# Designs tried in a protein design chat: VHH binders against p46559. Part 40

Target 1, 369 residues: p46559
Amino acid sequence: MTAIEKFFTEKSPDSEQVLLKVIELGIDFLGGEWKNVDKSQVNVSRVHGGQSNHMFHVTSSTSATPYLLRIHRQPPSQVFTDTVNLAIFSERGLGPKLYGFFEGGRMEEFLPSKTFDVNDVLVPENSRKIGAIFPLYHSINVPVSKSRRCVHLMREWLNGYESLGGGDYEILPTTVNYSDHPKSVSIKDLNHEIDNFEKWSTEIFEHTLVFSHNDLASTNILELNSTKELVLIDWEFGTYNWRGFDLAMHLSETAIDYRVPFPPGIKMNGDLIDNPPNIQIFCEAYVEADKKLKNRSPSDPTAEVKALIQECQFFWPLTNLFWALSAMKHSLLKFENGVDLDVQARDRLAVYFHLKPRSQKIYEELSKK
Below, E stands for the ipSAE of ESMFold2; O stands for the ipSAE of OpenDDE; V2 stands for 0.75 times the mean of E and O plus 0.25 times the DockQ between their complexes.

## First folded at step 20 (VHH; framework vhh_7xy4_2)

Design bb3 (at its last look DockQ between E and O 0.02; V2 from the best seeds 0.00; counts 0 for: pae O 11.2 > 2, placed apart)
Fold by OpenDDE, look of step 20:
Structure bb3 (fold): chain B 369 residues (1-369), chain A 123 residues (1-123)
Amino acid sequence: as target 1 above (369 residues)
Amino acid sequence: QLQLVESGGGLVQPGGSLRLSCAASGFTFSEYYMAWVRQPHGKGLEYIATIDSEGDWTYYSDSVYGRFTISRDNAKNTLYLQMNSLKPEDTAMYYCAKGTHLEGRTKWRFDYKGQGTQVTVSS
């Protein structure tokens, strides 16, 4: 535990020491507005949520700008990457403002907001908003490796699975009802799947590489209370990827409920997997927003939307393979996160193999053009 | 082949101390974060301590903070866990883990773990 973490975790938020410390931080990073704030005017409340950081909401009865204090629990390397991303988003108005960072923590804009759930993301208007916001993030140039990290992660997880003693993996779906999958897959088989999609994606969609979120589940979407605008958070998987992968990731996640109160703690909606209701609205919004962002003249978006839907459909199974491999590895580690990781892995693999033929067909069609 | 071999576990009385060691081989030890994780019987894995590659940064879970100390000797490719003031609640299988980091809000990640060493705290 770092000194600053110890400081904020061992002392009460209403302690004089904490109150003075947050004033000091306010002065250091927000400036003169905090200079005359008295400790009696300050309130520090712990924000509950996430195990990755200690978070405190710092407010005053003055005109001083309130802020979110985040004390890191993560290794410095992760903090560095996260901070850089946040800084860029901050400057572009795509996330909470970064007021400052220091060793072991940072100060951020506090955003009163609602976190989306699985129902929120299925609301057509929300889907439209989400589709419209993606081009803003995809247009960002982030000073990170431009390599396709998703492929690397998949291979890494698979290698990890093997190293942990994992062997042939039996596919036995629990929450989905597909049967067009192999009974089991070997490590070799899975590597082959990764290789094929890498090949297909590289040949057909290499020109679509963008900085991607790669994990836009409902819980990573905030709706601001004041403006009802959406903000994307938790960019831990933020890296360059194929645009369609990022979009398909979100769309595929809309079919999955992780808040099932009983085991296995996960449920996939087969109806949403086969026919996502909002894919049209989502892609229309994306295309429109992208055109606007790029100052393109208004034109009939029909062909572009169709192409984008196809792109999403192509990457849809890959998103499931991605998380299946993660779940496979972590299941061997017996992580308890409320979700049965084996169930998740099996179901996602079932979905993958069910949808894979469509992707292959798309590849074949597009490769002929 | 990557190997992590834990040692130093055993039976100890409440309030006692143990020092665990982990011998690492098959990879460049000095380049990786290392961690100790434990698994009580019938429970999931718990990250209890993490150390960076150079030993400059350490993390402890609330449950062990102030009682346990993680350290490493890169020259010897060895990870250590000094456990003081042991409690019955500390009874678990203890594993050395490679490449550990916190991802997201609730998930710790690591690639490899050893076979573990049993620590039992009982009167």
Scores: ipSAE 0.007, ipTM 0.236, lowest interface PAE 11.2, mean pLDDT 89
Fold by ESMFold2, look of step 20:
Structure bb3 (fold): chain B 369 residues (1-369), chain A 123 residues (1-123)
Amino acid sequence: as target 1 above (369 residues)
Amino acid sequence: QLQLVESGGGLVQPGGSLRLSCAASGFTFSEYYMAWVRQPHGKGLEYIATIDSEGDWTYYSDSVYGRFTISRDNAKNTLYLQMNSLKPEDTAMYYCAKGTHLEGRTKWRFDYKGQGTQVTVSS
């Protein structure tokens, strides 16, 4: 934990020290409008920052520009990548305006908005809007490595799990009712799964590389109060990746309900695990918006939608393996986030193995072309 | 007045069975996740089984998996725990617990429990 993180986690938001600090930050990054603001005029309130950030909405009773203060919980290397991504989006007008950054944190525009939940993303019109906005973000040319894909983070988590003393992983008990998975998996088995999916993906889908969010759960989608337009936030897992993983991550998360009391704090909606009912509408919207963005005429729009659905279905189990590996490592660290990480790891592994044969069949079908 | 009243505990030999009940009143039972929680004497609470509002989804801790079954009857506002293959380490006070509402964005947890029923497993 950095000194700045300790400062903002150990002190109350209404303490004199915090109020003076946010005025200093306002002066440093927003200038003269904050110079005459007194601590009695300042309000600091906590905002949900997920697992990666402590977030505070800073306002005053003056006309000084309010801001969102984001204090990172992540290591410096992850802070660097996240900051570069934010700066690029801010430059493009595709996210909050960036007011400034400093060691361990940043200041950005507060966007009055509604944060989506798991039910919001399944409303058909919302699914259409989400599908339609993805191509805009996928069109961004981000000047970062194109070789660091989702599988590299997965390997880092699995290596971390092993270095913390982890070994063979028992998949039971689960809260999903599947039996077509192994009883346990070794670290070697899991490395083979990552390697196989990487091989399949690069052989079939390498042409689909885009800068991807890789974590588009409902809570990373904002609907702006004023315009009802959607904004995607929290790009800490952003990398170039196969677009199908990015889309499948969003779709597979619609089957995951985190509004379950802890423990376990997580539930897989069994009816949605194989395919959510909105995949057709979502993919139709994506294809239509991508076509318009690129000023192209599709050769067969029905065939393009079917191909995109197949692409999402191919990557679906990989999104579950991705989070299973994270949960396995962080369970050994006894990281507490309101979710039983062993339940998450076991359920997601069960889902991964249940859906993997579909991905293998898709690979075999497409490799014949 | 919200109430959760547990019953069905008692003394049982290792390998035996018990069925616990929890009568609920003062809230719309069918809208909430419910759980069984146990507390061995002088130790912390252990959440051992959770069931969703419709009874279609269940969770079990590793310590009871395969031996205990949670169920509910929403028409009778009653939660059940069938305990089989009981072991001395299952000795504890057993409580039923009510989850929070599914509305809003506040962290989701169990926020009310009853007075409990004692289960003692010894030879």
Scores: ipSAE 0.246, ipTM 0.699, lowest interface PAE 4.1, mean pLDDT 87
ESMFold2 (binder alone), look of step 20: mean pLDDT 84; pTM 0.863

Design bb4 (at its last look DockQ between E and O 0.03; V2 from the best seeds 0.00; counts 0 for: pae O 8.8 > 2, placed apart)
Fold by OpenDDE, look of step 20:
Structure bb4 (fold): chain B 369 residues (1-369), chain A 123 residues (1-123)
Amino acid sequence: as target 1 above (369 residues)
Amino acid sequence: QLQLVESGGGLVQPGGSLRLSCAASGFTFSEYYMAWVRQPHGKGLEYIATIDSSGDWTYYSDSVYGRFTISRDNAKNTLYLQMNSLKPEDTAMYYCAKGTYVEGRTKWRFDYKGQGTQVTVSS
């Protein structure tokens, strides 16, 4: 445990030591507005919900800027990447402001907000807002590897699965009712699937590489209380990827509920998988926002929207394969995160194989052009 | 082949101490974060301690902080867990794991774990 973590975890938030420390931090990173703040004017409250960090909301009865204090529990390497991303987003106004960082922690803007749930993301207006915000993030140039991390991760997970003694994997869906899948898949089969999609994606969509979130589930979307604007958080998987993969990831996640109170802790809505209701409005919003961002003249977006929908449809099964492989590996490790990982893996594989023919068809069509 | 072999578990009285060892092979031990995880009977896996490749950085869960110490000897490819002031609540299967902080919503992730060593704290 770092010294700073020990300090904030062993002492009460209302202790004099903590109060003085947060004032010190305020002075150090926010400046003069905190210089005249007395400890009696300061309130430190623990913020619950962060799994990876200790978080404290620091406020005062003065005009001093309140802030979120985050004490890291993550390895330094992870902290580094996360901090860099946050700094960039902060500067561009795409996330909470970063007020400062130090060894073992950072100070951030506290954003009173609501975290979206599975119902929120199905609201058409929210889908429109989300679609409109994506181009802002996709336009960012982040100084990280431009490699397609999703493909790398899939292979890594599959290799891990094999190394752990995993063999042929039986596909037995639990929450979805697809039957057009193999009874089982081998390691070789799965590698072949990865190879095919890598090939198709590279040939057809290489020009669409953008910095991507790659994990935009509902829980990673904040709605600000004051402005009702949306902020995307948890960029742990933030890396360059095909645009369509990132967009499809979000859309596919709208069909999945992870807050099922009873086992298996996951539910996939087949109706949303086959016919996502908001894909049109989502893509329309994306195209419109992207044009605006790039100072393009207004034009009929119909063809572009159609193309983008097709792009999303192409990548839709790959997002499921992505998480299926993760779940397969971690299931062998008996990792528990509230979701039955075997159920998740099987269901996602079923979805993958159900949707795969459509992707192949899209590839074939686009490869002829 | 990657192998992690835990040892040092056993039956101990409350307030007692144990030292667990994990012998690692099949990978470059000194290049990876290592962790101890435990699984009480009928419960899920819990990360209790993590150490970086150099040993300079350590993390402890709240449940074991101040009582347990994770360390490593890279020359010997061995991970250690010194457990002091043991409580009945510490009763679990303990696993050595090649692990790191998990990206995304899954919190912690590890790639491999050993077969485990049973620790039982009982009067």
Scores: ipSAE 0.011, ipTM 0.244, lowest interface PAE 8.8, mean pLDDT 89
Fold by ESMFold2, look of step 20:
Structure bb4 (fold): chain B 369 residues (1-369), chain A 123 residues (1-123)
Amino acid sequence: as target 1 above (369 residues)
Amino acid sequence: QLQLVESGGGLVQPGGSLRLSCAASGFTFSEYYMAWVRQPHGKGLEYIATIDSSGDWTYYSDSVYGRFTISRDNAKNTLYLQMNSLKPEDTAMYYCAKGTYVEGRTKWRFDYKGQGTQVTVSS
């Protein structure tokens, strides 16, 4: 634990020491508007969520700009790439402003906003807006590794699961009504699944490699109170990846509801798992925004939309396998986020195996071309 | 006035069955997730089953899976728990609970639970 993490975890947010520290940070990174703020004018409140960071909303009764303080729970080297991603997208208006970073933490813009829920993303106008955002960041050259894809993270989690003593994983019981999956899977089986999807994706979709958010669920989309424009947050899973995974992740997450007040804290909506109602309008908006951004004339926009839908359908099960592996590892770490991670892992594995045959058929069709 | 009134408890032999009911009033029952929890004598609360507002989605703890069935009748504002293959370990005070999701809270919380009905499994 760093000295600054210890400082913010051992002291109350309303203690004199914390109040003076956040004024010091405000002066250092935001400048003169914080210079004459007195500790009696400052409020520091803890923001809920996240196991990787301690977060505080810092405000004052003055006109000084409020900020979100993020104190990392892990060494600075582990969060360096996340901070670079934030800085790049902050500069382009695709995320909160980055006010500064220091050893053990950073300061970000606090955005007065409404966080989207799963219902908001399914509203047709919102689906159009969201679909149009993806080409904006897919077109940016981000100076990070291009070899690290979603499959690298998946292998990291599976290796971590094994290192923590994990073995064969029992898929039952589930909350979804599927039976076309194995009873259990070995680590070898799961490595085989990752390897197959990597092979398929590389053969068919390598030309679609772009910098991807990889976690654009509804809770990472803010609607600004004043302008109603959308802002994307939490780029911590950002990496180069096949664009269809990024799109499929957004669409697949419409079937996932975390607003469950009792165990297991997660609900899979069976009606949406393979057929979100917004896929057509979302993909249409993507294609139109991509054409406008690149100043190109469409050759056959209907065919482009159908092909993009097929890309999303191909990557759909992989998004479920991705989160299943994360849940398996984090369950052994006793990660606490209000979700029964074994329920999540079991349900998502069942969905993966249920949807995989569609992806295999798409691979076979496109390989013939 | 919000009320949850459990009934249907009693003494039963191992292997027997009971059906618990929970009459709800003072809120729009059909808009909320409901749960059954239990408290064995001298122990903390133990979660046993969850049902969504429509009644179409359910979840059970490992200790009762395959033996208990949660259901609801939204027209009658009533929650049910069918308990089969009862074991001495099922002896507890049983409560129904109403919950609302609270964003940013990681531990599950009940908005309200009833006064309970006693289930005793003994020969």
Scores: ipSAE 0.545, ipTM 0.863, lowest interface PAE 1.5, mean pLDDT 87
ESMFold2 (binder alone), look of step 20: mean pLDDT 82; pTM 0.836

Design bb5 (at its last look DockQ between E and O 0.40; V2 from the best seeds 0.00; counts 0 for: pae E 6.7 > 2)
Fold by OpenDDE, look of step 21:
Structure bb5 (fold): chain B 369 residues (1-369), chain A 123 residues (1-123)
Amino acid sequence: as target 1 above (369 residues)
Amino acid sequence: QLQLVESGGGLVQPGGSLRLSCAASGFTFSEYYMAWVRQPHGKGLEYIATIDSSGDWTYYSDSVYGRFTISRDNAKNTLYLQMNSLKPEDTAMYYCAKGTWTEGKTKWRFDYKGQGTQVTVSS
């Protein structure tokens, strides 16, 4: 725990020390009216919902600019990437403004908004809006490595799992009812799966590399109260990836409910996995928005939408493998995040193996063209 | 006022069975996940069974899987726990717990639990 994290977690938000500290931060990074703010005029309230950070809403009874204070709980490497991403987005008006960053934390624009849940993202109109917003982000040129980070992370997690003493992993689905999976998978088997998807993806989708969110769950989508516009947040996994992977990541997450307040903290809906209701409208919106953005007219929009759907379907299982491997490793570390990581890993592996044959077929089809 | 009232606990021999009930009031019972949690004497709380709002989905801890069954009757605002093949290690205070959706995913959470009913498994 960093000194600043300790400071903000051990002291009450209404303590004099905290009030003075947030004034100091206001002065240092925002200036202006914060120079005239008295502690009696300041209110600090904890914001709930973030898993990886401590968040506080800082306001005053003056004209001083309110802000969101984020105290990091993430590793430094993730903090760095996340901060850089936020800075870029801030300048482009694609998210909350970044007011400042410091060791262990940052100050952001507070956006009065509703955080989406699993029901919100299943609303067709919302799915359309989300699909339409993706091209804006995918069009950004970020000065980071253009490597497919997802493959690297999967291998890293798998190696980590092994290093921690992990062995053959038994697949026992809990929240899904698939049976077309192996009973167990070895580390060798999983490496083989990664290799195959890397090969397939590189051969047929390398031209689709874009800067990607890679974690667009419902809780990472804000609907602004004032304009009802959507803002994507939590870019801790923001790296270049295949477009289809990023899109499939979001779509696949729409089938997962994390609102389970008790173990296992996760519930997957097999019906939504097998028959995503909004994939068509989502992809239509994407294609339309992308063309507008690029000032191009598609020659055959229908064909493009179909192709994009296929692309999403291809990457759908890979997103599950991705998170399964993460869950496997972190389970051994006894990481607690409100989700039974073994259950998550098993269920996601079941989904992976269930959907993998479709991806293989897509590869075979597209590789012949 | 929100209330959860557990009943059905008692002394039972190993291998025996008990059925616990939890009467819920003061909230829309049918809209919430419910759980049974237990606390052995001198130990922390253990989540042992979860049920979704509809009752169609359930989850069990490894410790009780195959032996316990959680169910609910939304029309009666009642949660149940059928406990079969009881073991001495099942001895604990058993609580009915109400789930909440308002908090983050950082921990298991309930916003209310009952006073509990004691289950003692002893020869």
Scores: ipSAE 0.751, ipTM 0.917, lowest interface PAE 0.5, mean pLDDT 92
Fold by ESMFold2, look of step 20:
Structure bb5 (fold): chain B 369 residues (1-369), chain A 123 residues (1-123)
Amino acid sequence: as target 1 above (369 residues)
Amino acid sequence: QLQLVESGGGLVQPGGSLRLSCAASGFTFSEYYMAWVRQPHGKGLEYIATIDSSGDWTYYSDSVYGRFTISRDNAKNTLYLQMNSLKPEDTAMYYCAKGTWTEGKTKWRFDYKGQGTQVTVSS
């Protein structure tokens, strides 16, 4: 834990020390508009939600610009990536303004908004809007490594799991009702699965590389109160990646609900695990928006949509393996986030092995052409 | 006025069965997740089974998996726990619990718990 994280977690937001600190930050990054603000004129409110940051809405009774203060809890490498991505998108008007950053935190525009839940994502109009916004973000040239794909993160998590003393992983018990998976997997088995999917993806989908969010669950989508436009947030997993993974991640997360008050703190909706009702509308919106952005006419729009659906289906099990590996590592770190991470890992592994044959079939069909 | 009233406990031989009931009132039962928790004598509470508002999704702790079944009847505002293949280590006070998910929580908790019903498994 950084010194600044300790400061903001150990002290009350209305304490003199916090009020003076947020004025100091306002002066340092927003300038003279904060210079004459007195602590009696300042309000600091916690904004709850998310697992990666402590968040505070900072306002004053003056004309000084209010700001959202983020104090990071995540590893420094993920903080760097998230901040770079925010800066790039902020400059393009594709997110909140970035007012400043410092070791352990940043200051940004507060966007009055509603955060989506899993039900909001499935509303047809919202599915269409989400599908249409992806090509804009996918078109941005971000000056980061193009070789660090989702599989690189997965290997980092698996290596971390092993270094923390992890070994063979028992898949049962699960909350999903599948039996077409092994009883146990070794680290060697999991490396083999990562290697196979990397091979398949590179052979078939390398032309689809784009800068990807890689974590577009509903909670990372804001609907602006004033315009009802959508804003994507929390780019900590942003990398270049196959676009089908990015799209499949969004679609597969529609089956995941974290609003569970009792163990295990997570619910996988069996009806949606391999059959989201919005995949057609979502992919249609993507193809149409991508066409407009690139000034092209599709030769057969129906065929393009069917191909994109197939891309999503190919990557679907990989999105589950991705989070299973994260959950395996973080369970050993004893993170308390209201979710039983071993339940998540076991369920995700079961889903991975259940859906993998479909991805194998798609690979075989596309590699024959 | 919210009430949760557990019943159906008793003394049973190892390998036997019991069916617990929880009568709920004072809230719209069909809108909430419910759980069974138990407290062995001299120990803390243990979550054992969770059920969603519709009754279609369930979760069981490892200690009861395959032996216990949680269910609900939303028309009768009643939660059930069918307990089969009972073991001495299942001896505990059993409670039903109502929960509301709260933003920002990092630990499980319930809003309300009943007075409990005792289950004793011994020869």
Scores: ipSAE 0.679, ipTM 0.908, lowest interface PAE 1.0, mean pLDDT 89
ESMFold2 (binder alone), look of step 20: mean pLDDT 83; pTM 0.843
OpenDDE, look of step 20: ipSAE 0.574; ipTM 0.871
ESMFold2, look of step 21: ipSAE 0.015; ipTM 0.511
ESMFold2 (binder alone), look of step 21: mean pLDDT 82; pTM 0.840

